# VHH binders against WD repeat-containing protein DWA2 (DWA2), part 9

Target 1, 350 residues: WD repeat-containing protein DWA2 (DWA2), of Arabidopsis thaliana (Mouse-ear cress) (q6npn9)
Amino acid sequence: MQGGSSGIGYGLKYQARCISDVKADRDHTSFLTGTLSLKEENEVHLLRLSSGGSELLCEGLFSHPNEIWDLASSPFDQRIFSTVFSTGDSYGAAIWQIPEPYGQSNSSTLECVASLDAHVGKINCVLWCPSGNSDKLISMDEQNLVFWSLDSSKKSAEVLSKESAGMRHSLSGGAWNPHDVNSVAATSESSIQFWDLRTMKKNNSIERAHVRNVDYNLKREHILVSADDESGIHLWDLRKTKFPVQELPGHTHWTWAVRCNPEYEELILSVGTDSAVNLWFASASSEHKTSESPVEASRQRVNPLLNSYTDYEDSVYGLAWSSREPWIFASLSYDGRVVIESVKPFLPRR

## First folded at step 21 (VHH)

Design AA5 (from J3 with L102F)
Fold by ESMFold2, look of step 21:
Structure AA5 (fold): chain B 350 residues (1-350), chain A 115 residues (1-115)
Amino acid sequence: as target 1 above (350 residues)
Amino acid sequence: QLQLVESGGGLVQAGGSLRLSCTASGRTYEMGWFRQGPGKEREFVASINPSGGSTYYADSVKGRFTISRDNAKNTLYLQMNSLKSEDTAVYYCAAEGWSYGFDYWGKGTRVTVSS
């Protein structure tokens, strides 16, 4: 992989909204993505960055019966992933197994390992527990969280608990705290909610309208990053959530997703409905940085925007860093265009 | 709840034009137009992304119809030119709300193209 800003492209035949890195693939840099086809069948594409780093290869192409609105690779098994899907009035979430990935084709069938059948409404996301020796999952609909135990070898999923967030919240997604496996952040139209999985109750919330996405910093235990439609990107110290510790401008339209880099704690990527991907440098220490106001803090800082990638034809909805090669990321725009970029030119001196 | 109200339908001669409007009572993300002709199933007509910068069209209307949106007014438009009798249908406004997918629909506005 070379330095610079040259992107490597891959085109899906159909519109698409989701992409995930295959974190459990320790031998290759790979990603999973799924389509929103209006035809009878949809597709899951397993993409691998070539050994020379010059192209993105389709390592596997698998049929999926429904439109795929969210997708997440298991952090523990590169062959296991979840989809959130719908077609017409049908909806659901399921766990799938990729067949052996050795590379020539006519056997492209996914095996359904489990269906997550405890919801009374359309499912918005599935979150995988990021650590531990068990396959734990959270799934969310607009009002409910369901906590699951998955056994892939027995092909079963068991509901451990289920709880209502209340009718006024409209849950949309979240993130599992990598520093505390009992803690999950959930996003809604009006707030970020923090749930304790031991009690299945909210411990705290941050009141902020239209928070679309959150991500935990893997290297800075108490730092959460949020993206919202109007105000852009905010960094929060979860020990004192009254005010954000830093604000970043986000996008010229709505900021759709934000991702903390898994190795470089200062790097944040965002994508938006302005058809852009933005690379940000966050300040080094949140405990020692305060300002008169969030707006004035943004004006007083050195320009935190390291680069903006704007060669897209539609909203960018999908975003994933590579865990294996943390200077690599994939983006996905709604027209089905996947782009791989390297951020090596922007890495600070260590 | 998010509500969508269409207007602008009516009777028009073949070759003529109409402009449909759809006002949303709240925030919308992806938006689109669908239609259902007499004795036919509902079909996709056009869609537009949240910023208004990207549009998609069914082959049957490409080049004749133009979708647009005014986000300050929460209003979606469909400019229909060179209308054909085959365009006769009830036209529905559809929107993505906070959750994914086109979950919110208007009651429709009737367009009749006479020859």
Scores: ipSAE 0.630, ipTM 0.840, lowest interface PAE 1.7, mean pLDDT 86
Fold by OpenDDE, fold request of step 22:
Structure AA5 (fold): chain B 350 residues (1-350), chain A 115 residues (1-115)
Amino acid sequence: as target 1 above (350 residues)
Amino acid sequence: QLQLVESGGGLVQAGGSLRLSCTASGRTYEMGWFRQGPGKEREFVASINPSGGSTYYADSVKGRFTISRDNAKNTLYLQMNSLKSEDTAVYYCAAEGWSYGFDYWGKGTRVTVSS
């Protein structure tokens, strides 16, 4: 049964790796994506799902300098977002503002609000404080974390603090703890590092090879999910970090990224270099009832994989849940294909 | 630090074939071939995703060149068929490491196509 993707597709002209939910848009289900082009001008696309949910429309197309490797929409303003981009010799990061009215102009130029120019090394990611009222953000390069305050009115960003993670660690990304605005998880080739932003110190770490990506559960405090290249997906209780509380097999090749559903605490999405998106049901129930009774062992290990979306022609690198419609997600394959899907059929029965 | 070493370059007659190899010292993700001809800028030739299932080619080499990889050997290949004088260049292997983008480059291998 060639399960034809029931999803809504949108094609970019160029390759792409990053997509973000426009969380601050309360009126529309919207996503931002950026392109990778070596020869031509790069683009940021503002995509909006139609009111009927049947079409994905480009609401705005904006020129962007250089190749975009990371993109994140701010949680407090739908027009504000960050990009990490190549500069030819290195990588930079900046905060941008979509001009108004962007729906009426086909050739709108992004306004640069601030450059994050405190890095000497290769910038890997920008994280926004998950609090909708915060103008704080973090940027990371291979070795350093920088904590920023953004003043949109002044079109400036100020460094609040900077700290080195050490030379032995190649930082690749991270996640901001939605339950503690003073805590950030940073991923490296060999560990997940937990940083306190008040002290700019690493308080704890999980030692594990090839942790590519992490995401916090928004509903369950102390639950972190990681995507590991070879070992799949791991759920962690941050109170007990020696072992994961649950393991999922991930993808048939490398697991690249994971996203926890913003509303349904048991739902997790993952993407990988096997050109697939997987939907998982994960129950953090720590109660491993060691009930020794042989009869309970036959409880049919419910396959945690709810669905697999495989209608992609290349590695899927981008993934975002809609905060407005938490049963909708966007995925992005490297070939520049955006797909919007609904997981309504798989929602837990209340 | 990830190292890339190209091999297989040489002199070949027009219409001939050549196979280039690039060996990586460790794990690579996206990989690609670039080339720089005399007096020209470096240009994209081909790329391949981590699984090897997806490939991209420059229009100038499409149908003639084939990019492939052996992950078990950490090796990238470029099979070049129907070579033309315009294909004369130094060919460079590029790879994405732990971080995104082609951050690692080989020293290049020279391909000369003689008319």
Scores: ipSAE 0.886, ipTM 0.951, lowest interface PAE 0.5, mean pLDDT 93

## First folded at step 24 (VHH)

Design BB1 (from J3 with S47R)
Fold by OpenDDE, fold request of step 25:
Structure BB1 (fold): chain B 350 residues (1-350), chain A 115 residues (1-115)
Amino acid sequence: as target 1 above (350 residues)
Amino acid sequence: QLQLVESGGGLVQAGGSLRLSCTASGRTYEMGWFRQGPGKEREFVARINPSGGSTYYADSVKGRFTISRDNAKNTLYLQMNSLKSEDTAVYYCAAEGWSYGLDYWGKGTRVTVSS
C-alpha cells in the first residue's frame, strides 16, 4: 500500500530552498517561499491554506531580481520579509514589503524597504528578533554578525553593532533565542557559538562538527536542537553543554534542518538530503529516574520517530511550522515542491 | 577553500563514450556539470543531490548522460554515451560547499567530439 502522501502539494516553476511561516498573519495559515532560477528573474510566492484546509493557494506572486537562498518573514508585519540572494558576483540581503492588495499578477513588484549592505563576505542568513514588537534583526556572513535596527517608515536599516566571529569559523546560519532577546546562536563547521548582543561577544560554544542548523525550543527555555549532517539530531541543555541530553538518528543521509514545534514542546521536525521529512517525539526529561522498577524498564523504548514523510523526489531543504495552526507544517524540496501536512494524529494527548 | 579538479576529457568519435571525473578537496553537497561550447554560453548539463538519489539532466543530454557521485571519494562523475558533435565543449564541475550555492568551480576539461 504505497502510503499516498495525504499532504497538499504546490509546485514552483523553479528550484527552491527557502520557506517561512508568515507568523504575523493571524487570520490565515500562510507561507512565503522564494525561487532559485538560473535566469535573472525569480519569484516570491505567498501561499495560503484554504479555510477548509484542503487547498494551498497562491495568494500572491511577486518578482524578485535574484536567486533567493534565504527567506524569513518578519514577526510583526505579514507584508515584511527578508531575503538573502545572489548578485552574480556576490551575495546580498534585503528587506522587502509586499504591496497591497495581494494580487496574482506577474507584474506585482516588491518594494525594497532596506538593503543590508554592511557585509563584505557571503551573507548566509537574516534572523528577526522573535519578540513581536521588535524591529531588530541580525545578519550573518561567514565571519561576521551584524545587529540592525529597521525603520520601516524611513525605509532604512541602521547598523547598531558589528562583530567578527574569527577566521577559524565559517558561519552558516543561526537562531535567535526566543527566551533571551540578547542571545543568538550561530552555527559553523565546527561549533555552535552563543553570542551576547549587548556586548557583541561570544559567551559560550559547543564544539561539534558539521552543525548545519539549530532551533530553540519555544516552551523549554534551555533547550536547543541541532541538525548535524552525519550525526543526526541533538538536543542540548544550555545549562550543561558538555553532552547532548538526547540524540535522535536524524535521516538516512544528511540531516539538513530542524524545527521545534511552537506549541508542542516534544515535537520536532527535521528534513534531509534523503528526500524526507521526519516527525520526532523528543522528551528532554533529564530525569533519568533510575526507577529501578523493572516495570518502568519495560516501558517499550517508544520509537522517537513518529512519522516519516517520503513522497519527495529531491532533497528537502525548507521546513516551517505554522504558528497559527501548530499542527500544520510546510516543507520544500529542492525541485520546487511545497507540501503542507498535518500532524494532528500524532499530537500528544493531554 | 574547496577545490575541484576535472579529468577525463579528450578526443572521441561521434557515437563514442567518455567518462568525466571531478575530484573535490573536501565535502561537497549539491553538485553539477556545466559545459561551454565554442562561441556559446555556459549551459547546465546535469545535477545530483548530496545523497546521489536524485539526478536531473538537460533535455539535450537526457538518456545519453549519467551523473553519479562517490561521497567517500569526494568524486563526481559524468558518463557520456552516444556523443554528438554538439557535445563538444569544455565541461565544468560545480559544487556547493559548507555554505549554500554552487560557489566552487573547476577549471574544466575539454571534450571534443569528431565527426
Scores: ipSAE 0.906, ipTM 0.962, lowest interface PAE 0.5, mean pLDDT 93
Fold by OpenDDE, fold request of step 25:
Structure BB1 (fold): chain B 350 residues (1-350), chain A 115 residues (1-115)
Amino acid sequence: as target 1 above (350 residues)
Amino acid sequence: QLQLVESGGGLVQAGGSLRLSCTASGRTYEMGWFRQGPGKEREFVARINPSGGSTYYADSVKGRFTISRDNAKNTLYLQMNSLKSEDTAVYYCAAEGWSYGLDYWGKGTRVTVSS
C-alpha cells in the first residue's frame, strides 16, 4: 500500500530546521519558517493554509541576513517573531516585525525591533511568555538564562534579570510553563532544569541524559513531555519526578522534538533523525489501579503509536501544531520540505 | 569539547581513488566534508544526516564521491573515486555536536591529485 502522502507539501529553496505556528493569527492557519544557507541570503517564509485546506501558500517572503537556527512567533502579535542566527563568528538573536500590510507588503525587508545582545555564549533559543498578553521573553545560551521585557513601541528590549546555570550544564533549549508564567524548563545534556523567574533560581531538576527537547501539556497541569536522543519519549508528572509516568519508544534513530496537542491532551507528535513524524496516544493516568483482576490484564495494550508519517527524504527537525485548527500540524525536514497533515481520523471520540 | 581528526590524505594520480576518514572524540549529529583548494575559498563537498540514511553532494563531486559514517566508531568517511586535478585541496571534516550548528572542524588533510 503505497501510503501516498495525504499531506500538503511546500518546498523551500534552501535547507531549514525551524518552523513555528503563528498563534496570534486567529483568522488563518499560518506558519513561519526560516532557512539555513551558508552562501546565500536567508529567507523567512510566511505560509498560510488555504480556506479549503487544500493548498499551502506563501503569503510573504522576507530576507534574513543570517542562517536561522531557531524561530518562534510571538503569541500577542502575528507580525512579531524571534530568530536565533549565526553571525559567522558567533550566534545572535533578534526580534523582527513583518512590514505592513501583513503578508501582502511589497516590502521583503524585515524590521529589526530589538537585538537580544546580553549573551556572551552561544544563544540557542528564545521563548515567548505563553499567556499571550505578555511582552516578556526568555533567551538562553549554553550557560545562561536572560529574562526580557519587549517594548515594541520603542523598538527595544530590556533585561529584567540574568542568571547562570553553571558550567556543568550545556543548555540546549527549553519550554515556558503555560500553567505558571513564573516557571521555565531548560534542557541540558544531563538534565531538565526547572527555573523560577521571580527568583531566577533553579528549584528542581530531572536527571536524564541527552534530553533534546521538552514540551508542556496545555490541558494537564504538571505534565511535561521530553524527547531523548536514544531512550525515546518520556511523560513526566512534575509532582513526582523520580520516574516517568509513561515511556514511548520514540523513533528508530534519535528522537529530536516533541509537541503536545493544544486541545487534545492525549495526542503527542514527535520527529526524529529517522526521517519520520510519529503521532502518539499517551494517557498520563496516574491511576495504575493495580487491579489484581486478571481480566483487566487482558486489556490489550493498545499500541500507543497511532500513525507514522515517513514520506521524508531527510531528518525531520521542525514540528508545530496549529493553535487555530488543533488537528492540523506542520513538519519540516532538513532538506527544506514543509508538510501539512491532518490527524482528524485519529482524534479521540468525544 | 568535541575534537575532529582527519586522515587518509596524500598524493594520488588522476583517475585514482582515495578514502578519507574523520574521527570524532564524541557523539556527532550532522556531519560533512568541505575542501579548500589553492587560491580558492572553502567549498561544500558532502553532508550526511545522523542516521546515515540521507546524503547530499556538491554537483562537482556527485557520482564520484561517497560520504558515509559509522556511529559506533564515531567516524566519518569520504570515498573519492575518479579523482581529478581540480579535486586537489585540503579537506576538512565538520560536525554538529550537542548544540546546533557545524561548530566543530578538523585541522584538515591534504589531497593532491597529479596529472
Scores: ipSAE 0.897, ipTM 0.957, lowest interface PAE 0.5, mean pLDDT 93
Fold by ESMFold2, last read:
Structure BB1 (fold): chain B 350 residues (1-350), chain A 115 residues (1-115)
Amino acid sequence: as target 1 above (350 residues)
Amino acid sequence: QLQLVESGGGLVQAGGSLRLSCTASGRTYEMGWFRQGPGKEREFVARINPSGGSTYYADSVKGRFTISRDNAKNTLYLQMNSLKSEDTAVYYCAAEGWSYGLDYWGKGTRVTVSS
C-alpha cells in the first residue's frame, strides 16, 4: 500500500471511466468527466484548474440519466460535448449543451442537442472532426461506423453514411487523423483499420490483437501510437506499416489508453490496469546512435520512461492532456478519482 | 461468446465458511459477484480489476468476504467467512468482455445459511 499524492485531486464519489479536455476553452484549463452508477442519478462534472494551479474546482454539475462510458468535448465549442451511455439494456450516444455559466441563473440542466440513433448495438465512442468549422462526427458500435453531420442551430444530426467494419473485429474506438480530415483509425480486437471517409472503405490495416487505443502525433504527420493489452505501446510510421518503428513497454498489466502530447512531440502518456500512469519520451524516428565505447554508450543511454505515477487504488481508465496548458494532464481511476499533474520537471532541455 | 460457470454453493450453518468459484471461457476484464436473496433485487457483493490488484466490497460483506482471481486459470473466487442467515441468496458471477460493461453473467449458484 502506497501513501501520499503529488497531484491535485478531485473525487466523483461514484465509479467513472471517462474524462475529456475542454479543448475549445481558451480562458481556463478545464475537463469534463462522467459517472457510472446504477443505484443513483449519474452526473457530468465540469472541472476547472484554478488560476494558481493549486485546486481543481467544480464549475458545473449536471444530471445525466444513464451511465457514461465515453465523453468528448467539441474542439470548436466549449459548451458542446458528446456522451456514450449504457445502463442495463438501454444504450445510446447524444450531443449536449452546457448552460451559459455566467448568467443570472445557475442552471444544472443539460440540453440535448442531438441523439445519434443509427446504431444496432452499444456505441463505443464518438469522434469529433478536428478541422475548424467542422460539423462532422464519427460514431462506432462493434460492427459499424456512422458518419454524421451536426447542425447545432437546428439541434439535429443527420447520417451522411454508414458502413460495416466486419463481424469479427469488435470495434472499440479510434482517432481522427489531424493531418487528413478524410482519414480515421479504428481499433479492434484484431486490428487497427484505416478508413477513407470519402468512400467509407477500409484502405489499410495493421493486424494486431487486442488493440485498445490509438492516437495520432499532432506534430509528425505519419506517426500513430497504439496501445494493446499485452504488448504495450507501439509507434507506427503509416507510410510503412509492416513493423512498428519503436516499442515501449507500457504497463505491468494491460495498457488501456495512450495519448500523444499536443505540443511536445516526443511525450506520450499511458494508463493501465496496473493502477499507474506512465510518462514516456519517445522519438518518432528509427535513428540509432552507434557507440564503440562502453563508457559513452552508458552515459548516452536514455530510459524512455520519464516517470510513473502510482498513487492510485484502482485501474486508471481515463487520460487527457490539456491543450491550453500542454504540460498538464488529467487522469481518472475507476473508483472516481481525478488527478491533475504537471510534467514540467520532465520537459526536454533547450 | 464468453461464458461464466459458477460452482461451490450449498447448505452451510451460520458462522461457517464457503468458497465460490467462477470459470470463464475466455478473456475477462473487470469481474464481480452479485447476489439475489429471496424476494429481493439483485445486489452488488464485490468486484476486482483485471490484474487482481484492486478490490471493492459492499459494506454488508466487508471483512467477511474476500474476492480474488487466478488469471492463468480464468477463474474468479469468493471466499465467504462468518456466514449469516441474511447471506442466503443465489450468487452470480459477472464479467466485462472486450466491450465495456458487465455484460456476461453466470446462471448462479445457491448458498443457503441455516441456523
Scores: ipSAE 0.763, ipTM 0.896, lowest interface PAE 1.0, mean pLDDT 87
Fold by OpenDDE, last read:
Structure BB1 (fold): chain B 350 residues (1-350), chain A 115 residues (1-115)
Amino acid sequence: as target 1 above (350 residues)
Amino acid sequence: QLQLVESGGGLVQAGGSLRLSCTASGRTYEMGWFRQGPGKEREFVARINPSGGSTYYADSVKGRFTISRDNAKNTLYLQMNSLKSEDTAVYYCAAEGWSYGLDYWGKGTRVTVSS
């Protein structure tokens, strides 16, 4: 059964690792992606799903001066996004604005709104405050967290606070808690660290090796999902962090990233270096029904894997749910292939 | 800090074969081979994803070179067949560590193809 990829594909000219939902676009299902080109000028692509949902169109193509390793669309303005990039000698991060009008020119220049130049170390990620009304953002390097305020009118970003996680920690990324704007999870090679932005202190941590990526459940308070290289996917109740509440096997190789569905609390997507996207059904119901009978416990283990998308030729590193259409997601493989898929057939029956 | 050590370089006749190895001191993710010939800029040779399931080659080496990896041994390989004089270069191993990007480089191993 040649499971013909029902997905809509878009090919980038160059390699790529980052894709982001344009959350602020309420009229269109749109994604931003950035390229990794060593020799050529890099690009940011604004991709828009057609009204019929049958085509992925490049709405805008923008030149970006450096290799893009991270890209995140701002939640408050569809034209504003951040990139983490390599300059060859160092890494930087900046906030960009898509010029108006876009789509008329094949090569539009991005306007740099602000440079996040407070880092000495290698910047790993930029996180936007999940609140649509906030101009706050966090950047992380291997050792430091920087809390920023963006002033779009002044085209500047101001450091509100900076704190070091310590030399023993190699921070690699994180997630902003959508339920608490003062809380951020930072991933390191050895732990998930929880930071209070008000105090700029670490208030808790989960000790786990090779946590690559984390994402908060948007509907379930206190639920965090982690992607671990070898151990797969873990669901955490942040109130009880000693053990995960659920474990998913993840991928056949390394699990790279996880994304919680913005609407359907049980749906999780993951990507991995096995060149696959997995759709999971995860129920954090802490009620371990101690079903007394070992036999009944074995029967009811519903395979949490709902679907696997395997029509990729390279590792899948980029993943984003659409906030506008929560049954749609975009994935990005390292070879520069973007795929849009629908999970409608797998949606929980209300 | 992740260290990469290349080996396997040497003198070989045109049409001959060599196998290069790159041993990493720890876990690596994306890996690749680059080379720099005399008076030339460093150029891409091949890359391999973390699982080893996906490989990519420069056009100049496609069909002749094979990149592979053994994650259990933290070792990257480059099998070079049908070597040409143009393949003469210092070959460098590059790797992505815990953080993104090919930030780690070996010191290189010299390959000389004699006619």
Scores: ipSAE 0.904, ipTM 0.961, lowest interface PAE 0.5, mean pLDDT 93

